# Designs tried in a protein design chat: VHH binders against Triacylglycerol lipase 1 (LIP1). Part 3

Target 1, 373 residues: Triacylglycerol lipase 1 (LIP1), of Arabidopsis thaliana (Mouse-ear cress) (q71dj5)
Amino acid sequence: SHLLHGSPVNSLCADLIHPANYSCTEHSIQTKDGYILALQRVASLGPRLQSGPPVLLQHGLFMAGDVWFLNSPKESLGFILADHGFDVWVGNVRGTRYSYGHVTLSDTDKEFWDWSWQDLAMYDLAEMIQYLYSISNSKIFLVGHSQGTIMSFAALTQPHVAEMVEAAALLCPISYLDHVTAPLVERMVFMHLDQMVVALGLHQINFRSDMLVKLVDSLCEGHMDCTDFLTSITGTNCCFNASKIEYYLDYEPHPSSVKNIRHLFQMIRKGTFAQYDYGYFKNLRTYGLSKPPEFILSHIPASLPMWMGYGGTDGLADVTDVEHTLAELPSSPELLYLEDYGHIDFVLGSSAKEDVYKHMIQFFRAKVKSSSW

## First folded at step 4 (VHH)

Design H25 (from B06 with P102E; framework vhh_7ocj_1)
Fold by ESMFold2-Fast, scan of step 4:
Structure H25 (fold): chain B 373 residues (1-373), chain A 119 residues (1-119)
Amino acid sequence: as target 1 above (373 residues)
Amino acid sequence: QVQLVESGGGLVQAGGSLRLSCAASGFTFSDYAMGWYRQAPGKQRELVAAIYSGGSTRYGDFVKGRFTISRGNAKNTVYLQMNSLSVEDTAVYYCAAEEYLEWGEYDYWGQGTQVTVSS
């Protein structure tokens, strides 16, 4: 990968946003543990006296900030928020093709991949929020999707992060995963695929790699129908344009770490929302505890407004697990339940503007403190 | 049976050079980050140089441009080429193997090798 690795010349602004006639600027931050993360700032073209409230879009697993812009400006959340006057900021976590830098490490070092969603929450998301807060001099609005919501819940249990957030909108919210129903994911967990890839010396997951393709094929052989791979990993989706799948594959998926997948599989097997489980002896060394510390949802301030959108056919953010999350939160969020929506529909659905985003924007507008915007 | 054995230390005149070697055994060398640390009398142990599994390197502030770390995975050995030595480089130099990934083992240290730079 070092020979064909993406470079700083690759730009989400240039690839998807400028061609749609929106302004876009590339920004970067350095995390405390040395990762270089790319952010994009997006706005509609035209003169404005003041920026609207800042909103950070945080993508999910195997995605990057490009997901918010893959459909037309009338369908994509990133463009829609910009059209509504928000100061739109787009996060890209470490390991994605937009955030592959480190001050010391290269993506060819296995140490570059020694992280999980816990680190994404505590470093990537927390420090992107801090950066936006420092630039805007105001609390930010946060949008998360899928793993972006895992990161959001964990980060918001930290008082220094929560105090910088005005409101959070969480799409396909996950803090518990023990009721996943996606058939291929269930099979991968059953087969201990996370342990197998570690044993093979793999440190990153790249769906375009021959080795990962072989592993997926072996799991499907004689055991399940993998003909509709997307449905097998996300559950049924009603509402995205399937004819665009080839186009989407030009951008998605993005890499993630093997350690991150192991952490997600721990959530599936144990039904806990906790830091990474190293095992008894290493947990004692790392945490001073035999079990990893849990993220306690009731530590999120009850005064922090939250909104959640979730779907009845989502194979990952299962309704039962969403209900568990709701029971553990200190106050009830505003809820949007869509019986027919699946995991991907919330970011790529052609109907999502009317079904989802208009409600989220109404929620955010009700929380805006300044009427001058 | 994990062992790190340093060699190549000694007495050298200011402006001279030394090459330190650290032979590792008892673990999968290619899976570990390898480093050189030093401790001068009355000082804290500090990072001199580190080399990660894929070959990326890190250097301490006072040795950048003068020292070069390298590794030979086939020989399970890490090297520190020390050029333009000054009296302030006088210290015991320690080889270290650092675990980053969960299936690794504990941090390991060699016994150290003395480097003395005279004026």
Scores: ipSAE 0.006, ipTM 0.515, lowest interface PAE 10.1, mean pLDDT 85

Design H27 (from B06 with E105D; framework vhh_7ocj_1)
Fold by ESMFold2-Fast, scan of step 4:
Structure H27 (fold): chain B 373 residues (1-373), chain A 119 residues (1-119)
Amino acid sequence: as target 1 above (373 residues)
Amino acid sequence: QVQLVESGGGLVQAGGSLRLSCAASGFTFSDYAMGWYRQAPGKQRELVAAIYSGGSTRYGDFVKGRFTISRGNAKNTVYLQMNSLSVEDTAVYYCAAEEYLPWGDYDYWGQGTQVTVSS
């Protein structure tokens, strides 16, 4: 009874992209703190490669870059962007099944799991952006979903990162979480489940464990039962194909660190957008401050174009918290609000091409023409 | 309240062996990454070896194959077995502890123990 670290074949290119008849190359970078991250570069097949601006797709919590390719080429954002001539790059953060390497550490060392979304922003995302910038010799377009948007907001407060980004499109944008409405998440926070997990000596959350797989499978005996469970953790979703849930479970979820979950729960309890809170004395040692430093959204350049898509039934990126984010930003993003969309619809929805991605692509195209000047 | 106490240093002939020990107190030892660093007169402090909570190890380039780091969690002690010693190994050896080892940073340091290799 060994725990599974991953269930797909050894590469995202081979598993999801090559079978769909797209070009895909595997790349890797080493972060400054030693993590080995996998990236994929995706393009439509043809006698000539269509040139276009580089776009980085940054996934959310318990996901990896596979999420952008789980539906057909006509429905999945990764394929759609490639079809529209973008130079598509797919990020996979540390701890996912695609990015489980480290120069010294193993995933069995607790030190391998000593990170939160702060480190994902400052190392993983920042260094993936730097890598794309260095290869393309041009500013990149950034797409984030869910936790990918937390990472994006934090990274973009850093001038050296923001200067490499042409425009950002943020799906289910999060910088504040204190109005989370998803019932099961609220219960877990109320019960201090994050503290209990730490007390049990757990360092990673891996839903591929034998026990967790069996529990999920039991809950998902009927697709309606799985939809009810998903609704409890993300809010209501309108528009993904529930008959594909069993297929999606072959790829999602991916592991994350307990420290990352603790950091998210700190955001829910405190309503702040800040670095990890170690407690009074360790904060003084780590930051020179009794409280963790905040990420100041007004430090994002007002000139950086942003687009945001968010849903009225999202139980995680609540409308009230999105409005708080908008109030703190230095300039107003272009907004797409969809009353009936939930958290998952923005990446897996069958209608998302018409409802969401078409608008995102129009936004990016406008910025490509502007940057030519 | 945290203490790291090194022992086992001394004078040894080239080709000889020494075992250094570092006894730790004041923290949950099994949760900490433990390392050995050395500093020779007029030189920068450099990594000798590190051992992480799950048992993964890291070594400095000039000691690989000759030195072995190990830990005894029940005894709150980290060890450095030093074989095939050379004059270039002469230095003060420091024990270090970090709850989660960032690259290059350590929370706590011992006072150091002198290792001198002759001939």
Scores: ipSAE 0.017, ipTM 0.535, lowest interface PAE 8.1, mean pLDDT 85

Design H28 (from B06 with E105Y; framework vhh_7ocj_1)
Fold by ESMFold2-Fast, scan of step 4:
Structure H28 (fold): chain B 373 residues (1-373), chain A 119 residues (1-119)
Amino acid sequence: as target 1 above (373 residues)
Amino acid sequence: QVQLVESGGGLVQAGGSLRLSCAASGFTFSDYAMGWYRQAPGKQRELVAAIYSGGSTRYGDFVKGRFTISRGNAKNTVYLQMNSLSVEDTAVYYCAAEEYLPWGYYDYWGQGTQVTVSS
């Protein structure tokens, strides 16, 4: 059965983590703007003397925290980090099937969907980091993937957030998107599909919708080859087990807001890393400026250790855009470039433990400052 | 099966030196990160030093510059050279082994060796 948004909701702990024989506790926070977010705390069921440093896993677009646990315990980053003694925490942003609540709004209200990755960075990620910091009484390690890295870069430009983070590991890092090469994404941007979706009265992108399925099919007919839909969205992936796609579809994709997609399309069209563009008059009202303020990567503390893993066949986090991000950062991150890796390989690749996660763990371990364990 | 046996502890005067050794058996030593922890009565166990499989090292702030961790892969032994000892270094010192990290779920630990610094 497919666990799409609006289906009966099981907990991530119950669905993926407890069945693998790991400890898992469900946590909840309320954002300042009223969204109810689920977090999971994960641990292996073995003897240990002391909990390790807290690490927050922040998923990407159309995903949730389940992505870190869909493969076996020997292959999935969430389980691997728990086995290596990290105090693993799993974030789920607003609008995902695990974080569908609000103190006054329903997900059937259009107002529930009035957010973009900017709000995910300033509220969801910042407040999850603060929650972990308060519970663990220590700076946290941050892992982001895809849109999780957009959120991370934006949040880390804020001093109050950066001061709570010990080190960040960013998979498929994005702060610029103007060199996206994924064919269906390029087509959607060219045809102004974000504006078309708004004109149709849609507030959320939910892949359960027959209308969205028909729109995608229409875009493919005569304009591109959609024989491999995933490749047309993400670029080529080398290394995930394609025979598991049916299983993955039981959990992914999760919904997102139309406003979020519009914001991502603004990044693609403009080549900027900036707050949401409301248009001239509303920008003046909202920001006091005719253009939205930019997130300035050099505002991230140069002393904050960063590690980045990126792939040569990624159709979204293009190498050229990654190089632009590197040029704008105040210090050089530790880099892992994998020529054959695509966007999804970094979270679902069966080879990712050896190719990616071992290097990330060694990076984090070298940056640990605590002497209490 | 897996065993870690510490030695070299004892009584020493402030300003003196001690060298701790930890002999390991039951696993492929060269593949493991090795660490030294200490625990004083009524205190939490804390990391003193760690050495990774490739030879990189990490130290607790309170011992950096005074203590040196090293490993002899041919002898399956990790060492902690302790210089400029102070009364505050008095604790039971524990050897630990782990594939990547000096802490974790399936830690292997020695029984500990007492270090007492007088005067």
Scores: ipSAE 0.000, ipTM 0.131, lowest interface PAE 20.5, mean pLDDT 83

Design H32 (from B06 with A33S; framework vhh_7ocj_1)
Fold by ESMFold2-Fast, scan of step 4:
Structure H32 (fold): chain B 373 residues (1-373), chain A 119 residues (1-119)
Amino acid sequence: as target 1 above (373 residues)
Amino acid sequence: QVQLVESGGGLVQAGGSLRLSCAASGFTFSDYSMGWYRQAPGKQRELVAAIYSGGSTRYGDFVKGRFTISRGNAKNTVYLQMNSLSVEDTAVYYCAAEEYLPWGEYDYWGQGTQVTVSS
């Protein structure tokens, strides 16, 4: 368990990007279901590099777009891509502190939190991609991390989304979760914590919540070793600077919905990549089917270039589940496997520029159609 | 068992006011989105107003500024205050409830209450 601290962030541009001497503009889109999402456009200060191809950074669970900028410009993927001449765009899904708006609902309404990663895929990610495509008049590059990859896989099964994407780079790729090994996550699934949170009147998961912190503490007391809380929820990480944890906690974690956590727990229990399971009767009402429809990975165009980076100590995107994803894809992606990397190392690791991002950039550069590169 | 019971309908002159009530039972009222729909003869049901668990509201364009939806969680009741009524407001008014709300579709419905506005 951890007691969160720090003030709410006002603007990603103002708080992390402008102080690093990069240009940053705040953008907003309204999803078809009424959520107001913040995006940031980031570029290095200087001549000629600002007209590169668009790249969208899609964060994972309990994070927001700030994760791509928490380390120095030499270490953070968002800054590194801008320095390499990409037109960097940063997504923030509904429920994060950057995307707490809705045309009718307040984040204090339960109904504001009635979504899971499938809605993040079908609305948030799909419409952010559409927005970038409409502005750039060009296919976009997509980067996802963790839940951002769940969203990417689901969205890319949709032809109207896939046609707008030039290439995708997926960090800690997830479409199956039945082999998660993170001890606290396994215990939470076993204890049906998703159902207990609903019974307590919670519809958002926010680690600033005293009730959720208390539940996590009780799960650790005599039931598992949570002396390293982060390791208990992600698996072992090798390579991020642990002295920065207090700084990171000024920004992360961001809230998510209880329904989203329930959907992830369904993936863990069932081993399927499918839409939300409401139960027999509500599935019939919602889908016209007794079981939720599956996302079929072979519906992703075989011609869409993909690159994947994954780690051997990742407690969430387990190697066995990654291999299952690879078996189901219509074509083999370019792979980077790092035996000692954990879940968080791919976004906050001090070594990630050399170990991960240089390979991603080489992959993207090979797909660039513009003569400017 | 879930029940929604509407009341307060009746005959009113154009320009007048009515207040509809919907008493709910069989669920934790404060956790549910509540809505009012109406259906005139030969027409489809349409959304009049909705109120969400935290008090946020939504209105159909044809009633904005004239109707106000509110809820009393202590009394398990949702209300629709209808002002400046016109003949076009004549319809059966239905109360609806849903725990989580895809906009415009509800899990539970009342039997309806008739509102008739005369010229």
Scores: ipSAE 0.011, ipTM 0.518, lowest interface PAE 9.6, mean pLDDT 85

Design H33 (from B06 with A33Y; framework vhh_7ocj_1)
Fold by ESMFold2-Fast, scan of step 4:
Structure H33 (fold): chain B 373 residues (1-373), chain A 119 residues (1-119)
Amino acid sequence: as target 1 above (373 residues)
Amino acid sequence: QVQLVESGGGLVQAGGSLRLSCAASGFTFSDYYMGWYRQAPGKQRELVAAIYSGGSTRYGDFVKGRFTISRGNAKNTVYLQMNSLSVEDTAVYYCAAEEYLPWGEYDYWGQGTQVTVSS
């Protein structure tokens, strides 16, 4: 019962936002399937007395809302948006250390981990958007990064979600993954490591666990440099401060479900943007179809403005897969392509304010219906 | 070994109520999701209600507000209380148990119990 409401020590407001001299309030919602999600509302303590338009920041895989605040207020997107007068809201999906509650399940129960990014899209993201819409009485701006973009594309195919969104800005956009180039990820997919992990009875991936810490240490100590290990998973990054890696590891990574990783590996193997594939017989029981239903990008309203930022050295959101996404969308997004940017640079890069965030803010400001901010 | 035995089905008039029971044996009941499914003649099997090990529930759209699923872990039994029955609820009702595994390898099904709603 006490486990369902979380621990005070895992307060994003207290850990990262209040110390930087910004206002921050903790909020929670209960999803229809019973998960308790933490959200933070962030504002500058400057002379602005009224909230601007609401913007929801949706993080990626193995991250949480802390990613938007790990660098200084001059470099972190969450602080930068607050300084520009936006009503900043921060999402944390189920399974992260900020959103570990459930109305009947504990995070030690295997049933707590029976979800993938489709559930994050259909429950977590959709219901966070609904919550912001209900509080603000206005359509919201949406920012997603990495898996946050997978969630965004899936959720925006749903008319009841899309009608609540004014515009979306997608960093490292993913709806197709069949051209991933990160060498270690390609090897893990080839070796069916997702199926092996499931066969061993593991239900969550937690890099702070003794087993995974020992595995990473063994890889670093004789087989490869830890910097090379990161590059092998994400592709090369130009522009984040590598001297901060030890500091970043105090906050990242966050846990995710094994089922979610298996779903992502299905995307890599099949090249489809679809619901979870249970196999022939369980697909028939779950969907009434032998194959999982696909998310159809052309179902996103053509009138919904989108902006996309992506990098030439990203080993996960490959340029070829981004081009496939662009071909399937009903209208052309505004694009920012940065040849030297990798996957992590879009959230932790020291240059990202000038290279990325100023363009995103200009895009959002052009979509504001009233010029009160 | 593993058995799911349904009871409580039968003939009932529209607007009436029935309570279905499913007695489970041969596995650790508290480790399993329990559900009720139904199949009408010429139609596909569909979810009526499911209850997770911790008590969370899910219902099919056509039965929300009329049917209630519950479980008694001490008795290894799952129940379906069916109120305000209509002719459209006529079907064979199946009890199901699903072990929690992401690939869903261990599913068990009962033999089914007939529910017929007249007029």
Scores: ipSAE 0.000, ipTM 0.167, lowest interface PAE 15.7, mean pLDDT 83

Design H34 (from B06 with A33W; framework vhh_7ocj_1)
Fold by ESMFold2-Fast, scan of step 4:
Structure H34 (fold): chain B 373 residues (1-373), chain A 119 residues (1-119)
Amino acid sequence: as target 1 above (373 residues)
Amino acid sequence: QVQLVESGGGLVQAGGSLRLSCAASGFTFSDYWMGWYRQAPGKQRELVAAIYSGGSTRYGDFVKGRFTISRGNAKNTVYLQMNSLSVEDTAVYYCAAEEYLPWGEYDYWGQGTQVTVSS
């Protein structure tokens, strides 16, 4: 289906950043569990007297670091931060088309896909932060969107990770999902589609695959109106340029694991922020506990500055769930609530520079510890 | 329809041995971890031993070196050889079939067999 077609993706630097006349270098790290992750370092062309503070951009589910650069340099957060003198770094989690390597496994092996967002938090994000910290010799600024915020909240409960972070800006913040309203997501949860996919022997969700296209079409045909597929999975968006959808589909979506989708569905069904639930007895074998350990938001240092942007029409990061997150945090973040913004508007909205990114940049600038920049 | 049938439980003196068997039907035996769990009165159910079809094993700390789990895939049967039994091993022993995939959510249980160790 044309909603799922796209060109092959090779290099984020070559595909989106060099053509826009920005400096871009490809970096690679190996996680402790053997995954090879791509990072990009982005800068405006021209000499600078001093390096700006490092900022890591962490994308959400079914996306990769390309999302920060799909619009023009005046509209895309990655370019905007580079233009403001930040040392911009772009993460790509395991399983995306930029991070498909492993030291011993192939992406055709089921074992390659045995991970969920907890592994993305504990390995991918934590080790990308460590890499940036080691290169820059300074604490980093962290930006997360959607699942990137799930990863950020989980990782920041770990003292060794939180100590490397200067401040965090979280777009569409998620630690609870039990109030999701996106119609297709609700239908998939109701129909136990996560269990059905496992029963079919699938280990990855790849929207370019024939089998997943057929599953989505089947759900729409018999049970719901999917005329606007994006609205059905994210809620309403006000502010991205709909004429660019076919262009966006050349890059998005990226694959993810079935286990990750199951973990997200567990969050929706149970209303908890916890490690993967294997069931009572497998939890005993895995954790030594009958229930999976929870990520406790109050373990995030109260001294860590945090900023959150969230939207009133977001079908995934629902306002009620955001308020639950706020109640559990050890200190109050700086908040930006936009009544008309949906889930995708925060990364692809043409108005997001004025409505969102200028506030984020002001927040980060206020947290710079030296007067050097 | 999944069925697990335990046998071999009973009364034994401390220092003695018992062999438990569990006959499985209604599923593809080779795709499942087979395990033994036990529950003493007033205690939580705890892992005794588990075995994957490829031979990988897991044991509870309190039985390590005394109990041996094995499986016969051709007979759809899992065994627990219990040696050097102590009074603390007294419990109902349950056979379990656990889906191989780490993201699997389905477990099947037998009805349990009583093991009583007298001092």
Scores: ipSAE 0.000, ipTM 0.292, lowest interface PAE 12.7, mean pLDDT 84

Design H35 (from B06 with A33R; framework vhh_7ocj_1)
Fold by ESMFold2-Fast, scan of step 4:
Structure H35 (fold): chain B 373 residues (1-373), chain A 119 residues (1-119)
Amino acid sequence: as target 1 above (373 residues)
Amino acid sequence: QVQLVESGGGLVQAGGSLRLSCAASGFTFSDYRMGWYRQAPGKQRELVAAIYSGGSTRYGDFVKGRFTISRGNAKNTVYLQMNSLSVEDTAVYYCAAEEYLPWGEYDYWGQGTQVTVSS
């Protein structure tokens, strides 16, 4: 539906991509559990004899596909991949402002928000991959950032998903979170804020509410600037243009479910990579097990090429947790470690084209089955 | 103590109308998906209509356009307006409450109310 019960819905193509002089088409898929997800297909303007390989960009928590296009065409990964001839596709998970539809439910129904990143992996990502595979008749390249990498790792443990992927490039890779160092996140986990929100009957986190927008603006203005606030949540970032923060706030953050935040906090407290923990009795009813099933990284095919970029100042994807992920993977990915890079630098950094994206593109090109590329 | 109490069932002639009510107590009504199911003797229980926490609705194909489900959160009550009844609608109608929240998935059922449609 192009309308939200009488209100027009903004299009990522119209808002960010067409104004930059790129072609963009809006697509939608319906997940097996009934969610309507928006995807965008992006290409450079100009004659091409053939499209390059399909690449799916999967965003992180409180973001949507707009993150890949917020900087100039020379700095933004989505534009850069299109300029390099890739068939660029942009995912938007359920609950974001681009994917607010459901065949039965409304985003005002609490049941619309009964999901976590495991559902994003098993439905949203898996079915977006299937859609691209069906259209292109070829295996796809996958890029994930932050929670997009949690989704990627979980989905790739599933053989039916992994068989459709040619190679994966994972930015700020997360499968373990027990060494998070971001000060505000540590405080929120310690204070059990996830349980407080649950106890209050809240089902979604939407920072676009007038009250939350004013609270964030108040924290950013006066006694705390927005860069300090962001650093308290993500760790230090070296390389994005802080003068653009007000512009970025026109697009980010997007909503997510309370259940998803609860699941992430479970990862922080328990140090496991597993499905949602309902507690003993509900786990037995849901899974037939007293503990939630784990996602086993060694189930990812050893033959699937992976590349990982991660930063030394990232307060969320901590180096120790990345090393744990590397120890559990069935084969060694190609690695890019940047001592000064933080969590946000990998998607919004002005230097990321030279420092990160050129290496990712070289990795993907080496995995293309066609030598004409 | 969770209770669902149905009312409004009875005997009606074909082409007639009935309104079923289900009064709920013992839980936070506004957090629950409410539904009406029916079961005729020797048949499986089937979904008639469901109404979600924000008011979205779903109907079985055999009742679409004839039945309307609604809820009154202030009164902790769900309703089923049944129009253009046929003898095929004869069944015991059950009220159900289902919470699809990560901390509270529970299924509660009423005792059922008989609806009989005479030719």
Scores: ipSAE 0.012, ipTM 0.531, lowest interface PAE 8.5, mean pLDDT 85

